VH-VL binders against o27280. Designs and how they scored, part 216

Target 1, 266 residues: o27280
Amino acid sequence: MDSMNVPEVLEIKRIVEESESVKTFIFSWDFRREVRPGQFVMVWDFRDEKPMSVSLIDPVRSEIGISIRRVGEFTDRVHGLSEGDLLGIRGPYGRGFELMGRDILLVGGGIGMAPLAALADEATARGMRVDALVAARTADELLFLDRLEAAGVNISTCTDDGSCGFKGFAHERLLTLEENHDMAAVCGPEPMMFQVMRILDERDVPAQLSLERYMKCAVGICGQCCLDDTGFRVCAEGPVFWSQELSRVREFGRYRRDPAGRRVPW

## First folded at step 10 (VH-VL)

Design G75 (framework fv_bamlanivimab)
Fold by ESMFold2-Fast, scan of step 10:
Structure G75 (fold): chain C 266 residues (1-266), chain A 119 residues (1-119), chain B 107 residues (1-107)
Amino acid sequence: as target 1 above (266 residues)
Amino acid sequence: QVQLVQSGAEVKKPGSSVKVSCKASGGTFRSYAISWVRQAPGQGLEWMGRIIPRFGKANYAQKFQGRVTITADKSTSTAYMELSSLRSEDTAVYYCARDSQYEGYFDPWGQGTAVTVSS
Amino acid sequence: DIQMTQSPSSLSASVGDRVTITCRASQSISDYLSWYQQKPGKAPKLLIYAASSLQSGVPSRFSGSGSGTDFTLTITSLQPEDFATYYCQQSYDTPYTFGQGTKVEIK
C-alpha cells in the first residue's frame, strides 16, 4: 500500500496571515516523507480535497507550511479554522524545482510566491545568490517579502498600480534588471509567466515554471491537468516544467481549460 | 533598511489616555507586523500586542486586553498604540518594533517614547 | 504564559573574556528563541534568532545554541562595546515573553 495516498490527520500548529486573502497553515511534519520546494499536497477538510503548494519546509523544526488563498467554498471553510483544528494532508506530489549554478532569479506573482518562498530558503541554505522579483496588482497583495528579506534575498517589487516599487507588470520590470543569472524559477498567473519566459529565453537563462491550474486528482490521471499538444499531466509530470518544454505548448499563456476541459482565453 | 520613528515624550495624569505613533519608512510597511513592547524604569521588556497593518488585525496580551488599542494608517505608514485608564505603574518607555510573523523576532525597533504618569 | 528565566541576573567580566548567558523556558519552545542586546537609553538590538541564527551585521563573536527548554548565548572575546544588558525572548506562543535580563558589567 502506498502510504503517500492515505491522508494523515494533522493539527494546525500555527496560522500566519499573509494578506487579507492569504493564510499560511503550519503543521508538524515527519520528514521521513521528504518534501521539496515546488511540490504540493492534497488538503482535506473532511468534505472536499484540494491541491495546495508547500510554501514552508523546515526540517530543523520538523514543520511544513501550506499557503492558501481564499477563492471559493473550500478555501473559505479552511480560512475559518483556528490553531488546534484538524486537516487531512496527503502527499507530497509532483516534481520539485532543481537548483544549479551560483545564482538564481525568482519571479513570483501573487500566490505564486508561495512555492518560490520555500525555494528561496533552500537556495540560500546552499549558498546561492538569490534575486527575487515579486509582482502583484497592489502593495497589499505582495507576499512573503518579510520571509525573503530574512533569508537574505535581494528583492525587487512591482505593482500594476505603482503603490510599491516599479509601476507596471513583472515582465516590464524584468527588462530593467541585471541579466546575469545561472537559472530562474517562475510562478504566478500564466500570462505573466509566458511573458517572463520569453525574456529569459532571449537571455539564454534556463527557467523552471510552476503550473498549478486545474489539478483535479493526485493519482496522475487527470484530463483537466493535461496540456495541449504534449499531453503533460500537471499533477504527475509537473507542476514544475522547464521553459524549453513549455515553449512547445501552444496553449501556455494563450488559453486555459474549464472544469469540462474546454479552452477558455485568459 | 526599514526605519521606525516614534512620537515624542508624554506626561499624563492618572485616568487619562495616551496615543503613541510609530512611522515606518523604507521597505514595505504592509509586508510585516508591528509589535508594541514597553519597559518600566529599571525593569525588563513586556510585550503588549501587535498589528498586521495591511488588514488592520490586532491581537493583545491578556494583561492589556480592554485598555490597549493598536491601529494602523496605511496612507501614512504609521502604527498607533493607545493605552487608556492610565496608572502610575504605566510609566515606561514604549517601543514599536517590526515583528516577523514566522520567527516572532523584533527588528528594527523604534527609538522609544517615554510616557510618565503622575499627578 | 511561557516563563523565561535567565542566569545569571548580572555578571562582571573583562575585555577578552568568554561570557556565557543561559535562558530557560517553562515549557518546550523548540528553537523559537531570540537574543537582544540593550545599552542604557537605547532600544534593544537583535543579535540572534531561531536560537542560533546570527543577525546580519552582528559580530561573529556572538553565538547562540540550544533547543527545547535550555538556551545559551556566548560572547567569545568580549569587547568594550559589549557591556550591556542581554534579553532572551520566546516566540513559540503568544503572548511573547522575555527573560528578566542579564547585565554584563565591566570587572
Scores: ipSAE 0.011, ipTM 0.568, lowest interface PAE 9.1, mean pLDDT 85

Design G76 (framework fv_bamlanivimab)
Fold by ESMFold2-Fast, scan of step 10:
Structure G76 (fold): chain C 266 residues (1-266), chain A 119 residues (1-119), chain B 107 residues (1-107)
Amino acid sequence: as target 1 above (266 residues)
Amino acid sequence: QVQLVQSGAEVKKPGSSVKVSCKASGGTFRSYAISWVRQAPGQGLEWMGRIIPRFGKANYAQKFQGRVTITADKSTSTAYMELSSLRSEDTAVYYCARDDQYEGYFDPWGQGTAVTVSS
Amino acid sequence: DIQMTQSPSSLSASVGDRVTITCRASQSISSYLNWYQQKPGKAPKLLIYAASSLQSGVPSRFSGSGSGTDFTLTITSLQPEDFATYYCQQSYDTPRTFGQGTKVEIK
């Protein structure tokens, strides 16, 4: 077995096109090195390295999948790769989701559905009842609907433009859903997550939230991974946090930081 | 649930082209791929190619590359398969089918379009 | 291309019989194997995907097993509606390829 901190050069076995801007890259994986939903890996294209959430965990086939949205130079280069090409992968890193109870609600926005898709597979394999609220700007940006449906997940959708399902934001749709859940897992834009967390807190539903935006350093040396009031390092202590932990963070849902570290409102 | 409805039977001359349509209804046309599979009389199933309608990306079996073109019109939820330079051995029933992106199984299938190439 | 070979090409059976059809891939395809049923004049119908997963609405008398290169479709108690041609299909790589088919006929 290789160390988690040493990149392993892996061949791209398959590529699934999830949307115009999102692809899932599938690799053979040695499961003597455990991977859990909510963890991330560092993807290295031999020029730059970026953190990516694991979106598929398949120990039966000995495969993992990594879903990547095209947003800049690194992701543009990776999207240009083909089956048979090589990428460096190291990890996994971070704290994964914990499953409790019999019923779970997943609330995902955009690419935030990636780690939640892996969680849905684990939850259904454990016999849990899974309800998913999938949110995006448009119908074309709703991710993993076919995979969730195949897993037996009960799906609700919402889009900002009304092109699929409820017209509006995830938290607005959540207010119209009356089902009780033993826990929830949430991943997406921080303003969405903040509003969803508040509703779940009022309903006494314990929630875990994944803070993808702070996953910049797997080694844990990067100050950008720290949360405002608590000093949490997302790569070491996250990216998954309980709602009780995040309720103590003044930054969460209220402001972000610019490159100089100054507070900028959402 | 999604349903696929294909265009009607065609009789064509050798050297001509045929364009078969496959209209999707009842699901989200954008969330799946469409494959084209043909079956000659008394023979088995042969995959020709597929398209992912959301982004217009198509790929083809090598045997058909250069003669087959698969396209999709998202506004009408319709996929098309055009086969050019028809020969008598292209006589077959042509099926479209929803292609699962992760597992690669085909479900549902269109009803099939009989294409006969004769002089 | 990955070649898929079915055995037998045809078989004769009676209602109530246990029917076994095998499918062999020319290289390892993991569990990326699907089974279809086709009746004369009709489109194929998905029975099993991922080698062993029963499609919703398909009777439980159908089952699939295998991995790598060797796969089996089993019908535990053949019914009148099961007389048909069965095809395996690999989805491990492109082009997608099918076995030549197995015709299950009345004895």
Scores: ipSAE 0.300, ipTM 0.699, lowest interface PAE 4.7, mean pLDDT 86

Design G77 (framework fv_bamlanivimab)
Fold by ESMFold2-Fast, scan of step 10:
Structure G77 (fold): chain C 266 residues (1-266), chain A 119 residues (1-119), chain B 107 residues (1-107)
Amino acid sequence: as target 1 above (266 residues)
Amino acid sequence: QVQLVQSGAEVKKPGSSVKVSCKASGGTFRSYAISWVRQAPGQGLEWMGRIIPRFGKANYAQKFQGRVTITADKSTSTAYMELSSLRSEDTAVYYCARDDQYEGYFDPWGQGTAVTVSS
Amino acid sequence: DIQMTQSPSSLSASVGDRVTITCRASQSISSYLHWYQQKPGKAPKLLIYAASSLQSGVPSRFSGSGSGTDFTLTITSLQPEDFATYYCQQSYDTPRTFGQGTKVEIK
C-alpha cells in the first residue's frame, strides 16, 4: 500500500449528473485501502487540492464515488472534466460514521446527502431499517432520492419553498416523524444540524453529525481553529462527531469563524 | 411511483419528421434520466439516446446522431424524441424509460408509441 | 460498441421446468448487466439489475448470476405467465446495448 498522503492519479470512469450544480465522479479503487461512509478524500486537479466527501463505496465493483458541488474556481474546473480525464486522489481521511442498532434515521440537507447516501448503502446491506429525511431549499436541490429509493430506504422530503414534500425546515418535518430510532446520522447546513440535534437529544436518540469545516482538522490542517475567551481550542479530528461532543462546542449552530477567527452569525 | 405516458400512434411519409412525447407523472420528485429505445416489428431493442430532463443535456447513439433530437420541458415533466428524414426502416414502437444514472437499467417504461413510415 | 449475445435464441419448456438463458458480452462489463422480460404487445419489464439483484415485485423463481463477460438468467419452476421474450442489456459503456432476445414458449 502506498502512503495515504501521496495522491494517486486516477481515471474518471463515470460521471453522474445529480443536479445542475452537483456531479458524482466515479473511480476504480483498491479496497486494500479501506474507505468508510463519512470519510473524505483530497481531490487534486494538478493545480489545487480540496476535500470532498465519499458518496459511493462499492467494494464488489472496486469503485468509489465523490460528489462535488460547483461553488468556486476549483470545482468549476473539475465540473468541466469528462470521462477518461485524470484527477489525483489521496486518502481516505477522517472519522467515518459508526453504525449501531437496527433502526437508523438519516437527516440530510443539500450536498450533505452525499456522505449519507454511502451510509444508507452500508446500513441497508447490514439489514438495518433506514428512514431518510431529505431537505433542500427547492425540489431541484434534493439529492440522491432515486438512489435511496433503489436501496429500499423510507424517504421523507421537505423543501423551504414547498416545491416537494413538506413545506418547511428539516427540524419541523422531523417533529411529525416516528421517534423510534437506535441512532441518527445528520449532515447539512450547521443551523439545520443544530435544530435536528436538539430534537434527537430530547428523544434520547444518539446522533452523529458531519461538519465540513472540520475536514481540514482531520488531515492536520486547522484553518478554522482559534482561542475563545477561556483559551480553549475548538479544533478536533472530524468530520463526524457524536452529538454529545458537539454539545460542548460553544459555536456549533450559533456562529461560525471567518479566516481571521472573527465570529460570524448563521 | 413515477409513471411514464407517451403520445399516440403516428403514420408518417418518408422524408418527414416525427416527434414523440413522454410525460412523467406521480412520485414525490423528478430527478431522473430518460432513455429512448425503439423496437422494429419482430426485432429486438435498440437504444437511441438519453436526456436528464432537469438539465436539458442529451447524448445519442452514433447511428442516430444528426437525425435524432431529444429534448425536455421541465415545466411539464415531458421528454421528447424527434426523428427526422424518416425511412421505412424507422417503422417501430418507440419507448421512453426512466434511466438509472448509477446502474443504467431502465424502469419504469412508457407504454410505447407505434410509428409507421409509409406512403 | 459492446456486443451482447444471448443463447439460446428460442426454447420451449413445460410448466415446472428450470430454464437457463445465457448472455455474453464482447468485453468485460463488470456487473453492469440487467435482464428484462417482454410479453407480446407490452413494454419490457425489469427483472434483474446489476447481474444478480432481484427487482422489487419480481417472483423469487427468477435469479441472475455472473460477472465480467458471462451472465446467466435462471427461472426455477417455470409458470404459464413466464411466456415471454427475455433480453439482457449492458450499461458499462455508451451506447447501451441489448442482446438479441430469447423467446421462451410454454408449449
Scores: ipSAE 0.417, ipTM 0.732, lowest interface PAE 3.1, mean pLDDT 86

Design G78 (framework fv_bamlanivimab)
Fold by ESMFold2-Fast, scan of step 10:
Structure G78 (fold): chain C 266 residues (1-266), chain A 119 residues (1-119), chain B 107 residues (1-107)
Amino acid sequence: as target 1 above (266 residues)
Amino acid sequence: QVQLVQSGAEVKKPGSSVKVSCKASGGTFRSYAISWVRQAPGQGLEWMGRIIPRFGKANYAQKFQGRVTITADKSTSTAYMELSSLRSEDTAVYYCAREDHYDSYFDYWGQGTAVTVSS
Amino acid sequence: DIQMTQSPSSLSASVGDRVTITCRASQSISSYLSWYQQKPGKAPKLLIYAASSLQSGVPSRFSGSGSGTDFTLTITSLQPEDFATYYCQQSYDTPLTFGQGTKVEIK
């Protein structure tokens, strides 16, 4: 693709407030640069550049959306922008989700629902039956419920504190849900994804998991990525990985690495 | 039920290549890693490498890097191990083995293929 | 590479004996250790994985224990079909490595 690695300065066409801490920024997009759910773009505020998952893909309106949670200086600055302001966008990058079968389960935690919302749209457009388990710490952090409902998705919720839906963690809720899915897609905190992956593996449900920390590897900015496992020693194109690859990555969901390369618990 | 069935015994001359096959049935060929492990007469087990057929990705033990090539044909559910520049020290029984989903232990093994390197 | 050392290299035993085989890793491998049984002319057979988990269909007289660097396989009451060579294997890191084997022989 001619434009894939060239930043474009785009106008913020619309801003949707998803929650107190999350906004979706919508841009006009030329779909000669194809975008798939699970891919990300680099967002440049003319000071810093950060990877952000694409959360809306709308070829009918010729728009894409990116959902950003306020967690630091860069995201605070971007949240301060208004419709009509400019951001630099380049991409898309990374491996998108693959869809197969007739029934899909989406399991999302917090902002991890962003790439899964885009996937839900594609799965629904293909005529798939979509079940979504939306998890958060509290009710006010549950994301995209109205959008998923409008798309015809069957929604289950859980919150750590019990303020909405099942009281408990995503994997605990998953144990109470029907196990008859052809595939699953999972995105959220790594400890949550690890527990969910193990349950899906036991049910023989093939799953794809999105690991945001590997987005830089997909664009070649970060050189070698060493996975703490018995099978992989090479930098893989992220951020989406099959559960069969991740089941043997000891680092996934249990440990992260500090700047010195040492394993530290999550 | 999972079964791994390997090709038959081979006698090869030094400097030639051998290609051993391993046909999987009864399980999900695509979702499991298939490893190759050899055993010289009267010796222990030595891991050579693996492939994950779904992704076409192979990893090799450093000792065999450059001489071994592990491939998979998803249409026939068959993994292959090709070893080139054969030496008499390569005389061994070669096993394919399936790795578990969660850990790299071998829950199912092929019956083994005897490869003899002699003039 | 992680080196796996078994002790003893061979032992002689009688039916009904308690047999203990040890395996030492050159570095900590947590619980990523498996045990295999191999009979002459046959492929190895998985007995134990994750240091202590008994594989389905394996007799309960087999048990595994240990963590870190030191691991043990125990056969509580040796049967005629248990005369074989036993291998430990680490799955903590690649290359995957095996112990040199322990041959359990009839007295």
Scores: ipSAE 0.000, ipTM 0.429, lowest interface PAE 14.4, mean pLDDT 84

Design G79 (framework fv_bamlanivimab)
Fold by ESMFold2-Fast, scan of step 10:
Structure G79 (fold): chain C 266 residues (1-266), chain A 119 residues (1-119), chain B 107 residues (1-107)
Amino acid sequence: as target 1 above (266 residues)
Amino acid sequence: QVQLVQSGAEVKKPGSSVKVSCKASGGTFRSYAISWVRQAPGQGLEWMGRIIPRFGKANYAQKFQGRVTITADKSTSTAYMELSSLRSEDTAVYYCARDDRYEGAFDIWGQGTAVTVSS
Amino acid sequence: DIQMTQSPSSLSASVGDRVTITCRASQSISSYLSWYQQKPGKAPKLLIYAASSLQSGVPSRFSGSGSGTDFTLTITSLQPEDFATYYCQQSYDTPLTFGQGTKVEIK
C-alpha cells in the first residue's frame, strides 16, 4: 500500500484570484513527496474528486498551488470555499515536463498556463532563457502574467478580440515570434495545441504538450483516458507528451470523445 | 520602467472627502494589483486596501471599510482612492504602490500625496 | 490582524558596521515577508521579498532570513546612503500589516 496514494485532508492556506473564473489554492506541502511541473493532483471536496494541474511549486515555503477554473458543479463548489477550509489532496500523478537546452518557449492558452507557470519557475531557476506566449479570448482571461514577469520571462500576449497584445490566435502570433528555441512546452485547448505543434515541427523545435482532457478518471489505467491510435492513458502515461508522439494520434486536435466514447469534432 | 505618478497635495476641511489619483507612466497596471498605503506624520505605514484593475475588484482593511473607495480606469491606467468623512487624524501622506499579488510585495511606489485635514 | 513587531525601534551605527534588524509576527506567516527602506520625505523602496529574495537593483550587502514568526534583515557593510527607516511587512493575510519601523541613525 502506497501511503502517498491516500488523500490527505489539507487546509487551504491562501487563495489567489487569478481572474474572475480562476483561483489558485495554496497548501502547505511536505516535499518528501516531490512535485514536478506538469504533474497533477486529485482534488477531493468530500463529494467528488477531480484532477487538477499543479501551478505553483515552492519548496522554500513548503507550499504547492493548484489553479482551478470555474466550469461546472465541482469547480463551482470549490470556488465557494474560503481560506481555512479543507480539501482532500492526493498525488502527485503523471509525468512532468523535461527541460533541455538553454532556451524554452512556453505557449499557453487559458488555464493551460497553470502548469506552464510552474515550469517557468523551474526553467528560470535552472538558468534558462524563457519566452512565453500567453493566449486567451480576452485580456481579463490572460493568466499568470505577473508571476511570469517577476520570474524574468519574456512575455508575448494575444487575445482573440484584440483587447491585449496581438489580435488573433496563439498560432498566428507564434508565426511572428523568433524561430530559434531549444525546446517548447505547450498547454491549452487541443485545437490551439495542434496548430502550435505543426509550426514548431516545421521549425524543428522539440515540443512537449500537456493533454489534460479525460483526466476525470481515477489514477491508473482508464479507458476514458486513452488516445486513439497509441492507446496512451493520459492519467498514467501523460499528461505530458512529446510532439512526435502526438503527431501520430489521429484524434489530437481534430475530435474529442463524449461520455459514451463517441467521436465529436472540436 | 513603469512609474506611478500621483495627484498633488490637498488641504481639506473636516467632514469633506478627498480623491487621490495614481497613474501608470511608461506602462500599464496590467497583471498587477494597486495598493494604497498611508503614513501619518511621525508614524509608520498603514495599508488601506487594494484593487486588481483588470477585474475591478477591491479589498479594504476593516478600519477603512465604509469610508474608502478604491477604483481603477483601465483605459487611462489610473487608480483612485477616495476617502470620505475626513477627520484631523486622516492627515497623512497617501501612497499608491504596485502589488505583486503572489508575494504581496510593493515593488513600485508613487511619490506620495500629502493630505492635510484642518479647519 | 497579524501584528508585526520590529526590534530595535532605533539603532546608531557607523559606516562599515554590520546591522541586524529583527521582525516578529504574532502568528506564522511562512515566508510572506518583505523589507522596505524609507528615507525622509520619500516613498518606501522594496529591498527583500519572500523573506530572503533580493529585489533587482538592490545592493548585495542587504540580505533577509527567517521563516514562520522570526525574520531578520542584515546589512553587512553599512554605507552612508543606508541611514534610513526600515519596515517589515507581512502579506500572508489581509489586512497587510507593517512593523512599526526601525530607524538606523548615524553614530
Scores: ipSAE 0.000, ipTM 0.452, lowest interface PAE 14.6, mean pLDDT 84

Design G8 (framework fv_bamlanivimab)
Fold by ESMFold2-Fast, scan of step 10:
Formats: structure tokens, C-alpha cells, sequence
Structure G8 (fold): chain C 266 residues (1-266), chain A 119 residues (1-119), chain B 107 residues (1-107)
């Protein structure tokens, strides 16, 4: 609503269980409010509100999907809901991914595949060639493989334990993949994204990276996105950033700050 | 590894323009930003601007805004710096340098191009 | 613009001396500071980046320290090839800015 956006109470139409710890909640959506891959919504359970990336955008069915990993009290409560129950949704917010070129690479770790699955749908609909590197600790934590396959995406997998695909980390697998990409989109744990970014930079592949911790900046809570002891804040609306913007963030992928401002390794 | 080779010295009249080239040695132009830095005789280093070739995005120091244009041609692995409306105080050695995306340092540097603006 | 000020503007030293050059930023730049060496008629050469990281191939007698606004370059045992002008440079923000330079001259 222009300068005011209130949560709309929506009925959970369908729940898809992606893994033991991840569910996708699907809602009817009025696409007069456009939503793009890489954007997020605020999910309200009538007690707490948390940002969640949009993982499905389906204008034909008039539906959006939101994928949520069970990790704390809020997400535990949401995971306890059933089809027909209500959630408050407001948004979308944030800078989405920008598609360019004809050949793109997606690199996702764990739940980071959620916004990339939505991007894969859009890229494929535009006729682009899409290669996806899907990474997780174990085979059971690889997400959206069936959906990516159905979209015609060329899939590579890697797991830390070797239970599916390449045994090793995403950046190690990336070194064995062809360099034929016009752009890349990356989402996952920051240490993974940092290593992947470095390889893509050397290959002259422009990369966009989605940082969940910066979702608050897009809704006007930018004071919480303090990146070092100087009080520096990124002057670009998140959660999606170009790799060049992240190169000046010393903390990205290397360490975080504790309450005293000290460097703590990831 | 990348090495930067610049075009040769130029002597220009006041009011004219100069275009200096900076070619990546070995014909490669990876994911680097290219910065242009000048140095007048006996003076320090002055940053003019940079380009990120993959985005076609250039940034300029305010002092040069409107007079400098920095471009890049990925097909020839060459960056260019064009400075217009030349004055005698533009007499300087002009350097290109690779601007590291992680740390922001400049390495490697081109050998420099001497530009003399004489009446 | 972030202003970078070096001290001293020049100094005289002998081979074997310990040389210290300081650089001050007009606002905090975290560790986004590099040091360069420039000899007459040559392009600058990167010595130190990230305030204290020694560039590959640079002699260990060079070291950098500092964070925020105050930074130091130290040359532990000055050699004949070290007589040059030294510049600090911030990459925290655009425009990139350099200190005015410190000329290290033979005593």
C-alpha cells in the first residue's frame, strides 16, 4: 500500500516436505504485487515476524512458496502448522537477482538453494542454459533436485561426506566445472560463498550473492547490518549483492563479530 | 599472471583530448577492476577513477568528473582513459593498475604513459 | 573524501637504520590500507596490503601495522635499494585516496 504495507493473513494452501528439516509453504498470491527471485517476505505467526526467502513464484497458478528450515523456536512453531492454518505475510522486500547473458551458474548450499530454485525457474522460462551446483553436508540435505531436474537444469551435486556426487566442498567441485557462464548466483553459508566468489572472480564471471543476514536492511533496519568495528554498513539494499560490493567487506566469509567487536572465525 | 602494458608518450595542445590505453599482457582480462592514477612532475599519486569491465561501470574522482571517461574492451583485454579539455596542469605520468576485488590494493601496475600538455 | 596524511614528508637515513613512516586517515578505514614504494621514473610497487600483509616477493624487513585511523610502515634494516618515496592508500571508499608521500633520502 504505497508507503504502508501491512501483513496479509493468508491460508497455507499446501505444504511440501523437502527434507526432515525443510518445508515449503505455498500460498495463493495476488501478482499485482510483483515478486522476483531473490526477494523475501516477512512471515508472521501472530507472535513473531521473521524474514524468509521466496522459493517458488508461479504466476500461472497464482502461488508463491516460502521454504523454511527448522532451526529455532519460531521455525519450530511454523513447522507445526498444517494446511488450512493461517500465517501473516508482508512484502516482498529486497533486491532480487538480475539475470544477464544466456548461460548461468547457480551455486547453492543447503537452504540457500531456496531462492536459487525460484531463479532457476525464471532463467529457464527465458530460454537460458542453467547449470546448478547443489551442495550440502549429506545427500539427505540436498534440496530441490527434483524441481531443478523438471525445469531442465543441468545439475551437479557435492556433499562433504561423499554420500552423493562429488566428495568435498562446493568450491572444490566448482574447480572441475566448465568456465562457460555469463553470470552466477550464489547462496549458502558465507564461508562457502566467499570461496566460490573468489573462483568466479578469477574466471571473469560476474556473481550475485544472497546474504540472509542483510534481509533486515531491506525493511529499514539497516542499523543492525554493522560489518566491522568502524561501524561500516553496506550502502546497497540487500539481500542480493554483486561480488564487487562484497569485496570491501572484510568480514564476509572470513569472520564475524562478537558483542565486544572482536573477530570470531566462522 | 596479468601484466599491464600502456600506450606510448603523448604531447598534446591545450584544449585537446588524450586517450591512453592499458592492455593486459597475455591477452587475458579476468575479474579485475582497473584504476587510473596520475602523477604530476614532483607530485604525489592522484586517483582518477576505475572501471569494472564486466559491468561496464565506471567511478570517477569528483575533480575529473565531466572531463574523464574510462572504458574497457573485453575482446581486446584493453582499458582506456580519455581526458578532455587538457590544460598544462594535466601534464603527468598516467598509470593503469589492477584493483584487487578483495583487498582493494593496486597490483600489477602499467609502466606509465607520459602526457605533456604544452602551449 | 577520506584524507590520508603521512608523517614525515621526508626523512634522511643511513643503510642499516630502522625507518618508521606513519599514515593517518581522516575517518576510520578498518584495515583497508596499502603501502607502496616508488623509485624515480618507475611505477609504484605494492609492499603491504590489509594494513599488515606482506606482498609476495617483498623483503621481510618491511612490515605494516595499525587499524582504524592510524597506520605505520616499518623498515627494520634499511638497504641501498630502499631509498625511495613511500605512499599509503585507502580502499575503504571511493574515491581511492593516497597520502602525500614520504621521501626516504640517503643521509
Amino acid sequence: as target 1 above (266 residues)
Amino acid sequence: QVQLVQSGAEVKKPGSSVKVSCKASGGTFRSYAISWVRQAPGQGLEWMGRIIPRFGKANYAQKFQGRVTITADKSTSTAYMELSSLRSEDTAVYYCARDDQYEGYFDPWGQGTAVTVSS
Amino acid sequence: DIQMTQSPSSLSASVGDRVTITCRASQSISSYLSWYQQKPGKAPKLLIYDASSLQSGVPSRFSGSGSGTDFTLTITSLQPEDFATYYCQQSYDTPRTFGQGTKVEIK
Scores: ipSAE 0.005, ipTM 0.401, lowest interface PAE 17.0, mean pLDDT 83

Design G80 (framework fv_bamlanivimab)
Fold by ESMFold2-Fast, scan of step 10:
Structure G80 (fold): chain C 266 residues (1-266), chain A 119 residues (1-119), chain B 107 residues (1-107)
Amino acid sequence: as target 1 above (266 residues)
Amino acid sequence: QVQLVQSGAEVKKPGSSVKVSCKASGGTFRSYAISWVRQAPGQGLEWMGRIIPRFGKANYAQKFQGRVTITADKSTSTAYMELSSLRSEDTAVYYCARDEYFGYYFDYWGQGTAVTVSS
Amino acid sequence: DIQMTQSPSSLSASVGDRVTITCRASQSISSYLSWYQQKPGKAPKLLIYAASSLQSGVPSRFSGSGSGTDFTLTITSLQPEDFATYYCQQSYDTPLTFGQGTKVEIK
């Protein structure tokens, strides 16, 4: 286990269905290779590899979990696997979340709750007070509510269609919540994260945001990573960034770039 | 030191079976798969299947499904390829090769075993 | 099955020549392509993996390029030991498939 560039072939120990479109795949893990919330692994199905955030870190059971949403051919194939089947896993990679203060806010959209669920486990284990704003398009797409409740997290929900909790977007719900947090961690669609960051900046709450598009850059598969105006190399320090770091990235929340370098709206 | 050493040449009758061995060294069985690739006289390379010895998992090319069996004996670090119902078209040199998990490329090869099917 | 087509099937070259061999996949295979060299009576030897990564111990005159469906192996200054048959191989999907081979022979 001392080479992170070679995949370790691991047996799927258990599969948890989180929703109609999301499953968590659980593997035995040797914690001599440490993993922290906010880090990701490369998952290899012996044909393609994709970055996936670690959603469960359990040193007591010697297990990690990786939550995968069904969005294309690779994820469809992985969702077709059963307990006992094999996947290649290499990592962990990237910068994880840092915890500070006593009262923290988690804001997650859709599958973005996956790395935040692992963070919630660590924060509550440290005795922190955790408030989570869980956002999705519909009630059936809200993730990890039972895990968060079991951990003692104070949960607020919102759905675009109003099928559970507040009807509206995460940033609209955030405006109605109390302002007393020492830090925040945010993960979800980039436009959501941008709006949430703006509100947290106004409230003087330092925030960490996880950007999926920089995961491949962290492992040396760089297509669209760029330097900021200060010479700060974004792709070398992802996927988790403090809001002050992201304020230097012109593209954040506004557009992304395709492989040819053209701006693509969100 | 990595080495794959195969068993010697075989002459078989049509309808019989052949079992070729491949003894691996250098920790190969702990960290790599073993593939079998054949080459008919004057022809190109044809992949038959692979085994991951650590996990006892084998996969086969559909063309050979049902008449090829690939196994591994971890105690002797030896992989085997058995091909049944032999035909004259099975006359070929059979290679074992070390199969990289991530890239499916063959970084070390055995010396080859010539199998001739004749009456 | 993914079909791999090499061109040319054979070529004649002199020591010091630049040799280019192409390989085309019947569908996109990303960068999951390897190149092998085979000399008469010997097993194949890996030269390039992941389309462009040079295998340890292989001379730097060998290089690979391409992605998707079109790939190239280049030998920039052909040496006497380079007269051999070269094969491309896709590792994108099973069954793993090889090109038909390109024989590089003395002019």
Scores: ipSAE 0.000, ipTM 0.400, lowest interface PAE 17.7, mean pLDDT 83

